# Ledger of designs, part 24: VH-VL binders against q55578

Target 1, 249 residues: q55578
Amino acid sequence: MAERIQKLLSQWGIASRRHAEEMILAGRVSVNGKVANLGDKADPQQDFLSVDGKQIKADNRPRDIYLLVNKPRDVLSTCDDPRGRKTVLDLLPQDLQRGKGLHPVGRLDRNSTGALLLTNDGELTLRLTHPRYHLPKTYDVWLEGNPSDEDLEKWRSGMMLDGKKTLPATLEVISENKDQIHLLVTLTEGRNRQIRRLAEELGLTVLKLHRRTIGPLQLHTRGKVLGSGQFRFLSPAEIRLLKKQVNLR
Key: E = the ipSAE of ESMFold2; O = the ipSAE of OpenDDE; V2 = 0.75 times the mean of E and O plus 0.25 times the DockQ between their complexes.

## First folded at step 7 (VH-VL; framework fv_pimurutamab)

Design v03 (at its last look DockQ between E and O 0.68; V2 from the best seeds 0.00; counts 0 for: pae E 2.8 > 2)
Fold by OpenDDE, look of step 7:
Structure v03 (fold): chain C 249 residues (1-249), chain A 121 residues (1-121), chain B 107 residues (1-107)
Amino acid sequence: as target 1 above (249 residues)
Amino acid sequence: EVQLVESGGGLVQPGGSLRLSCAASGFTFSSYSVHWVRQAPGKGLEWLGVIWAGGSTDYGNEFTSRFTISRDNAKNSLYLQMNSLRAEDTAVYYCARGFSGYRYIHAFDIWGQGTMVTVSS
Amino acid sequence: EIVLTQSPATLSLSPGERATLSCRASQSVSKYIHWYQQKPGQAPRLLIKDASNRATGIPARFSGSGSGTDFTLTISSLEPEDFAVYYCQQRSNYPYTFGGGTKVEIK
């Protein structure tokens, strides 16, 4: 069956769908010797796909790699930045930066820090980014001042954002003083800059935003501490749990 | 009735391990942070750590390497895995619910009866 | 971490007397101090939330006051059942910490 080329490339662990599209647009991808265009489809059973002049097959994909990164501030959650800004891939050794098809699963904004999953498993990426399989994500949120109980309850129960009410969120106060409040916010959806936007809507200023969990993945666990800018391989158990949550074998 | 019940305490040798349990009932367990607090004989209270409603954990600085907190919401259960136990770990161990209600106060409003852990050769 | 110092360590009083317990923080914690009561052989019980708010079911003879670094728990007239150890706890800064406790004993 014919599939969109960017989908095939992502499934084969060559690149994320978005990056694959960029590769296609750059003329790097060909089907049966012809440069592919965005929107083209190919049948992996009948057609020959090439990237940078090299034929690719699903069975020739790099080994599946799963990394947890503690993204620092001022690092972009992308594979490549046209402006040459530092990306999460730059945090990896050279052998992992290129040729493995690693890409971020979802993203944290530039000023946010914490847990980010990198993988070359296109299938997993598709599942994890699909609206059906939103994994809960927990954030440390530092807000300036003291929000009202009413505002916190609004946040907890859901607020209008882009014409659609946000899903209920877990919101816990873990510390508070006259200057700031530290919240743990757990979201089951991943709307663009959701926490920051909601805070803004409430007239609150986010001082710091740090993601500590992605589904079953915790940035810091016993024996597994990741400093800022550091990464580690997921354990087999973590991979299994992650896949299980998105109904992958 | 809202209740927490600790279990699993006992005598253990130095260097040994022990896993404590805390069974919750009478409230929506998954919606609350749950904490471990211990008290050495004749001494004060010491906060050990917490597992938040979202499932993440935090520990006192002294316990991060040896203690692990986990929960099973389906079983309404809290756990404390203690490794490399020392004589100074001898204490009554309490589980406590983190109160998050009006004014979003974070206090320990419900306590278990405690379970005694004795570390001795 | 914030250190809470309770004084006195022991307070000897008779039933009917007024008890005044102090909790001092190493730095300002605003109003974010809780008080607990612990009787012998029992788990602690929450008494006061955020310096001055009595927890549910707590008798009116218990009151809390203070802000910043100095806090006070007052028992206006001691009942026999009030002889226990009292602890303060702060939630201003993570990690949470307890005071060393004040033992209120019968004279």
Scores: ipSAE 0.450, ipTM 0.751, lowest interface PAE 1.5, mean pLDDT 91
Fold by ESMFold2, look of step 7:
Structure v03 (fold): chain C 249 residues (1-249), chain A 121 residues (1-121), chain B 107 residues (1-107)
Amino acid sequence: as target 1 above (249 residues)
Amino acid sequence: EVQLVESGGGLVQPGGSLRLSCAASGFTFSSYSVHWVRQAPGKGLEWLGVIWAGGSTDYGNEFTSRFTISRDNAKNSLYLQMNSLRAEDTAVYYCARGFSGYRYIHAFDIWGQGTMVTVSS
Amino acid sequence: EIVLTQSPATLSLSPGERATLSCRASQSVSKYIHWYQQKPGQAPRLLIKDASNRATGIPARFSGSGSGTDFTLTISSLEPEDFAVYYCQQRSNYPYTFGGGTKVEIK
């Protein structure tokens, strides 16, 4: 079926969607002999899609790949950084770093750690990150400060952020001492730096932020721990659960 | 009546596996964190771990490789899967509920009566 | 891991006497200590939350105090039903830990 060209270039591992758009704007992409424009669609099984004169053949599409990464601190959640900073792809073996079309599903801040899904399945990515599906994500949040029960209730029920109230969250106090509290926070949305910004609004300082789960995906299963900077393939059961949650088969 | 009832204990050989169950009634199970605690004969209490209301788990340092806590909110049930059992795992196993508030979720106000697990050849 | 050391291991007293049970933490836990009572053949019963707050239904003869590393459970006048083992538990740091217990025996 016909898809946007930047999506096809990403699916075939030619470029990230961002770089594919740049290639299209530079006139490097053609469909059936005509230079393509941003927003154009093509079907490699029906059309002659080419990049720099090289045909994108339908049978050279990389197989679907689904990876869970435990992202360490100071690693970017992007498939490419124009300033050359370390990205999540640098954590992978070389044969997975390029040519496979892998991209992160959602983002974790540079200074956050934990669960991050990488895949070349663009349809799954769009659905998992779409606000309508409310995929739950659970975080460990270490804070400096001593929030009151009233403060925690404001956070749980929703607070104004960029003119829109946040969705209800689940909060649980794991431990606390005089000047530190450890919360387990479950969100069903992924607004920009939401945990950090809400904590700041309450006068709290985020000391550490770690995403422990993305929907059914966990860093620790039955005594198996995915260590910092490590990755694993998703099981077929995990893939089916993710697809089921967003109405894919 | 708020109640927790453990089951599934028994005799098992070293290296074996056993699954314990904890049936909850009289409260909204899905809203609470629920914990496992054990007590070896003649010994003190040992916290094993918790499954939070959202389904995420945390364990005592020595149990993460062999024990798995899970819950089935539709059945109001908590489970402890124990693998690679050793003689030192012989104990009474309790399930326990923390308070529903934000801070006392680790003060256990409701306990089951316990189920005995004996690991012996 | 925070180690809780309870003393004495055994306390032999008569009904009507005052019992003082100690719990010492290996590092500061602020006020985040809970106390439990366990009678023979029974599950533990929550007595005190966060050093000094009696749980619902706990008689006034039970009181707790302390902060930092040193904590005390006091039973002002022992009743025969207070014969039991008492445990402290900290909630300041993961993992949660219990003390070794103090057995209160009626002389």
Scores: ipSAE 0.505, ipTM 0.788, lowest interface PAE 2.8, mean pLDDT 88
ESMFold2 (binder alone), look of step 7: mean pLDDT 90; pTM 0.919

Design v04 (at its last look DockQ between E and O 0.69; V2 from the best seeds 0.00; counts 0 for: pae E 2.4 > 2)
Fold by OpenDDE, look of step 7:
Structure v04 (fold): chain C 249 residues (1-249), chain A 121 residues (1-121), chain B 107 residues (1-107)
Amino acid sequence: as target 1 above (249 residues)
Amino acid sequence: EVQLVESGGGLVQPGGSLRLSCAASGFTFSSYSVHWVRQAPGKGLEWLGVIWAGGSTDYGNEFTSRFTISRDNAKNSLYLQMNSLRAEDTAVYYCARGFSGWKSVHAFDIWGQGTMVTVSS
Amino acid sequence: EIVLTQSPATLSLSPGERATLSCRASQSVSKYIHWYQQKPGQAPRLLIKDASNRATGIPARFSGSGSGTDFTLTISSLEPEDFAVYYCQQRSNYPYTFGGGTKVEIK
């Protein structure tokens, strides 16, 4: 059956759907020798897809790669930045930066740090980013000041954001003083800049935001410390757990 | 009744592995941090680590490489996987609930009865 | 790690007497000290939260005070059931740590 080209490219591990769209718009993708347009579909059984003049098929996809990155501050969660700013791919060796189809699964904003998954597994990416498969994510959150118990409870129980109430969140106080509070916040949804926006709604300022977990993935585990800007390969067990959570075999 | 019940202790040889369990009841397990604390015979208490309500873990520096804490919220269970056990690991192992009050945090308000682990050749 | 030093190691008193137990931290822990009681063959029991807050069900004869580095647990009048080992614990920094304990024994 015919599928959207960006979907096929994503499934084949060439690029994320978003990046694939960008590639299409850039005229880098062709179907049967004709430059593809955004919105075009192709049948992988009947049509020939090419990227940068090279024919591609599902069986030509790069080996599946799964990386956990500790994203530093001022690094963008994107494959490419038109402004030439540093991206999470720049944290990788050259051999992984290009030709593998690695892309971030979801994103952390520029000022946030911590766990970010990179993969060329388009199917997994699709599943993990799909609204039906929300993985719990835990953040270290440093807030300026001392929020009231009432405000924290509002956050925990759910708050209105963009006309929709947020899902209940787990909030744990790690430390507090007159100047700041350190929370562990676990979300089961991934709305845009959710933590920062909620804090703002409560009149609080986020001093630091660090994601420590993505589902079964933990940034620091079993004596393995992943420093800022560093990355590691996921273990087979971690990959299995991730796939299981999104009903992939 | 709110309670924690440890199990899985026993005799193990040096270098061996053991997995302890802690069964929780009487409270919303998933909303609490739970901790492991051990006590060698005739000695004091030693904090081993925690698994937070959100599922992340922190360990004492000495235990990060050998011990793994996990939880199964569906089963209201806490686990401690211990590898490469040593004689000095001989102790009663307790699981404890971290108090989740707003003004007082991480006080261990509920304790299990403990399970004895003996590491000996 | 933060080291908690409890003193004295052993306190020998008679029922009805006042017991004063000390816990000193190697660095400031603000008010983030908890006190526990442990009887032989039993798990620890929470007594005091955050230096001065008595836990639920704890008799009024137990009280805590202090801030920064010096903390005190006081038993105003010892009951027979109060003879046990008492531990302080800090939650200010990871790893959490316990004091070495003070044994309150019958004279």
Scores: ipSAE 0.298, ipTM 0.706, lowest interface PAE 2.3, mean pLDDT 90
Fold by ESMFold2, look of step 7:
Structure v04 (fold): chain C 249 residues (1-249), chain A 121 residues (1-121), chain B 107 residues (1-107)
Amino acid sequence: as target 1 above (249 residues)
Amino acid sequence: EVQLVESGGGLVQPGGSLRLSCAASGFTFSSYSVHWVRQAPGKGLEWLGVIWAGGSTDYGNEFTSRFTISRDNAKNSLYLQMNSLRAEDTAVYYCARGFSGWKSVHAFDIWGQGTMVTVSS
Amino acid sequence: EIVLTQSPATLSLSPGERATLSCRASQSVSKYIHWYQQKPGQAPRLLIKDASNRATGIPARFSGSGSGTDFTLTISSLEPEDFAVYYCQQRSNYPYTFGGGTKVEIK
């Protein structure tokens, strides 16, 4: 079946959709001997598709891969960093780092740790990051300061951020002492640095931020903890639950 | 009226398994963390763990491998799955709800009546 | 793990007397101590939240005090229904722990 070329290049692990569009605009992609244009479609079963002169063969499509990573601090949640800094792909065995089309689903700030999904399933990625689907994510947040009950209620019910009120959040106090509080925060949206910025608005300092869960995905399973910098494959049950939440089969 | 009612206790042999239930009524169950606490005959109270409103769990250190807490918000129910049971697990098991204000967290303001689990041969 | 030590283990008193129950934490828990009453055959009942705040419906004869590591539950004049076991609980650190209890019994 004919599909947009940038989608095919992503499915075959050549580049992200955005990078594939750049490659098409640069004239690096050809279909049946002719340089392709953005928006063109091809069918690898019937067309001769090439990138930089190398044919993309129909039977070389990478298998679907779904990984959960426990991202350590100071590791970037991107596929590629022009400055050469360590990325989440560098945590994987070499055979998974390239050619498989793996990319992070969503982001964690450089200074944040915890659960991050990596996959080559582009349709799942689009659904999971789409604003329409409110995939819950739960964070451990250690704060310096002692927020009032009114401050916590403001955060729970929604606060203005970039001109738009945040969606309601679940906040639960795990522990507190004289100068610090440990919150469990569940968000159904992923706005830029939301937890850190809302804490700042309340006069609180974020000491540590750790994403505990992404929807049905947990770093802890039946007494086992996925350690910092480690990864695992998702189980078939986890994949099914994740797809069900965003109406995929 | 706000209530918690445990069920599923009984006699079980060492090494066996048992699933306890806690039915909630009279409040918005999905908005609360709910806890399991047990009390061996003639002994004090022991916190087992919590399931948070968002679905995450935390456990007392000695219970992380044998016990699993879960909830079904559609049924207003909390569960405790207990595996590899031992004689020292013999106790009354309570479910408990935390206080609803931001202050006084983990003050258990509502308790169930308890359900007895006996592990013996 | 924070250990809560309650003393005395047993307190034998008559109705009308003042009861003073102690709870000592192995580390500072600030004011994050709760107190419970448990009568024979019944579930625990919340009495005091955060060291000093009476729970709804708890009679004024029950009061709590303390901060840091030393906490006290006081029953100003014992009523017949007050002869029970009393537990303190800390919520400052994981895991949340209970004291061993103080049994208040009739002399």
Scores: ipSAE 0.506, ipTM 0.776, lowest interface PAE 2.4, mean pLDDT 88
ESMFold2 (binder alone), look of step 7: mean pLDDT 89; pTM 0.919

Design v05 (at its last look DockQ between E and O 0.71; V2 from the best seeds 0.00; counts 0 for: pae E 2.7 > 2)
Fold by ESMFold2, look of step 7:
Structure v05 (fold): chain C 249 residues (1-249), chain A 121 residues (1-121), chain B 107 residues (1-107)
Amino acid sequence: as target 1 above (249 residues)
Amino acid sequence: EVQLVESGGGLVQPGGSLRLSCAASGFTFSSYSVHWVRQAPGKGLEWLGVIWATGSTDYGNEFTSRFTISRDNAKNSLYLQMNSLRAEDTAVYYCARGFSGYRYIHAFDIWGQGTMVTVSS
Amino acid sequence: EIVLTQSPATLSLSPGERATLSCRASQSVSKYIHWYQQKPGQAPRLLIKDASNRATGIPARFSGSGSGTDFTLTISSLEPEDFAVYYCQQRSNYPYTFGGGTKVEIK
């Protein structure tokens, strides 16, 4: 079946979609001996697709991979950083870093830590990150300050952010003392820096932010610990649960 | 009436496994955090861990390797899976409810009557 | 983790007397101490939340006070049903911990 060339290059692990578009614009991609243009389609089963003179063969498509990473601080949630800073892919063994088409599903800020899904399943990625699917994510949030019950209720019920009220959140006060509070926060949306910005709106300072869970995926389950910077493969049950949540088979 | 009822206790050999259940009734179970607390014979209370309303868990420092807390909101039930049991795990095991909302979720206003687990050869 | 030390371990008193039970924390817990009562063969019962707030249905003879590291549970005039073991619990730091208990027994 004919697909956009940048999508094919991503599926075959050659480049991200954005990087693949750059390759096409640079004249590095050919279809049936003709230099491809952005927006062109090809079918590896029917067409002779090549990149830098090397044929992209239909039988070389990487198998589906699903990984959970515990992202440490100062590691970027991107597969392409023009400044060469450490990315989430650098946490993986070399055989997984390139050629497999792995990319992060969603993002965590540079200063945030915790659960991040990596996969080469582009359809799943598209659905899991789509705003219409309210996939819950749970965070540990350490704050400096002493929010009132009124402040916490405003956060729980929704606050204005960029002209639009946030969706309701679940909050649990894990512990607190005179200077700090530790919250467990569950969100069903992923607006830009939402936790940090809402905390600032309430006059609170975020000391640390750690994502515990993404839907059914947990870093610490049944006494098993996925340590900082480590990764694991998802179980078949976890994959099925994720797909079910976004209406895939 | 608001009630928690533990079951599944009994005599088990060292190294064995046991699954405790806690049945909830008379309140909206899915809205509450629920905790496990144990008490060895003649000793004080020891907090084991919690499962939050969202399903996330936290444990006392020494229990994460052998014990697993889970809940089934459709069945109004809380579970404690205990593996690799030792004589020191002999205790009455209580399930306990924290307050609803967000601030007193660790004050236990409703307790079950407890179920006895004895680990002996 | 925070250690809670309760004293005395045993308090021997007669009905009608005032009982004063101490709970000392290894570091400041602000006001975040709960108190429980446990009668023989029964589950604990919540008495006091956050140092001084009586739980629903708890008689006025029970009161709590303190902040920082030193906390007190007071029973103004002991009744026969008050002879039990009393535990403090902190919620200031993870993991939550209980004190060792104070047994209030009849003299």
Scores: ipSAE 0.545, ipTM 0.808, lowest interface PAE 2.7, mean pLDDT 88
Fold by OpenDDE, look of step 7:
Structure v05 (fold): chain C 249 residues (1-249), chain A 121 residues (1-121), chain B 107 residues (1-107)
Amino acid sequence: as target 1 above (249 residues)
Amino acid sequence: EVQLVESGGGLVQPGGSLRLSCAASGFTFSSYSVHWVRQAPGKGLEWLGVIWATGSTDYGNEFTSRFTISRDNAKNSLYLQMNSLRAEDTAVYYCARGFSGYRYIHAFDIWGQGTMVTVSS
Amino acid sequence: EIVLTQSPATLSLSPGERATLSCRASQSVSKYIHWYQQKPGQAPRLLIKDASNRATGIPARFSGSGSGTDFTLTISSLEPEDFAVYYCQQRSNYPYTFGGGTKVEIK
């Protein structure tokens, strides 16, 4: 069956769907020797796909790699930036930056820090980014000043964003003083810049945003400390738990 | 009745390990942060760490390398894994519930009876 | 971390007397101080939340006041059961910390 080329590339661990699209637009992808266009489909059983002049097949995909990165500030959650800004891939050794098909699963905005999953497992990426599978994510949120009880409750219960009410969120106060409040916020959905946007809606300023967890993945665990800009391989147990949550074997 | 009950204390040699348990009942355990606090004989209270309702943990700086807090919501249980124990770790260990008000005020409104840990050769 | 200093270390009073306990923070903690009572052989008991709010079931003779760096726990008229150690605790900044305690003993 013919499928969109970006989907195939993602499934084969070559790139995320979004990055694959960019590759297609850049003329890097060909089908049966013909440069592919965005929107083109290919049958992996009948057609030959090539990236950068090299034929690719599902069987030739790189070994599955799963990395947890502590993304620092001013680093982009993308594979490539046309403006030449530093990306999360730049945090990796050269041998992992290229040829492995590693890409970020989901995104943290430029000014946010913390846990970000990198993988070349396209299937997992698809599952984890699919609206059907919302992994809980926990954030440290530092807000300027002190929000009202009413505002906190609005956040907890859900707020209108882009015409749709957000899902209930877990909101714990870690610390509070006259200048700021430190919240632990857990979301079960991943809308674009959700925390920052919600804070803005409430008239609050986010001073710092740090993601602690992605589902079963914790940035800091016993014996595993990731400093800013550092990465580690996921353990087999972590991979299993992650896959389990998205109904993968 | 809302209560916490610690267990697992006892005598252990320096360098040894011990795992404490705290059994919760009478409230929705999963909705609360739960903390460990210890008290050396004749001394004051010392906050060790917390596991938040979300499952994240935080520790006092001096305990991060040796102590691990975990919870099992299905069992309404809190745990404290203590490794590389020292004589100065001798204390009564309490588990405490973080008061969950409208703003999640972290006052410890429910305490266990405590379990004594003695580290001695 | 925020250091809480309690004074006096020991307070000797008679039943019926007024007890005034101090808790001083190394930096401003706004109003985010809690007070606990601990009797011998027992676990601590929450008395006051956020400087001035009595916890459930706490007698009216217990009151808290203060803001910023200086806090006070007052027992208007000591009852025999009030002789215990009292601790303050801050939640203004992580990590949470306790004061060293004040022992209220019978004169």
Scores: ipSAE 0.712, ipTM 0.882, lowest interface PAE 0.8, mean pLDDT 92
ESMFold2 (binder alone), look of step 7: mean pLDDT 89; pTM 0.916

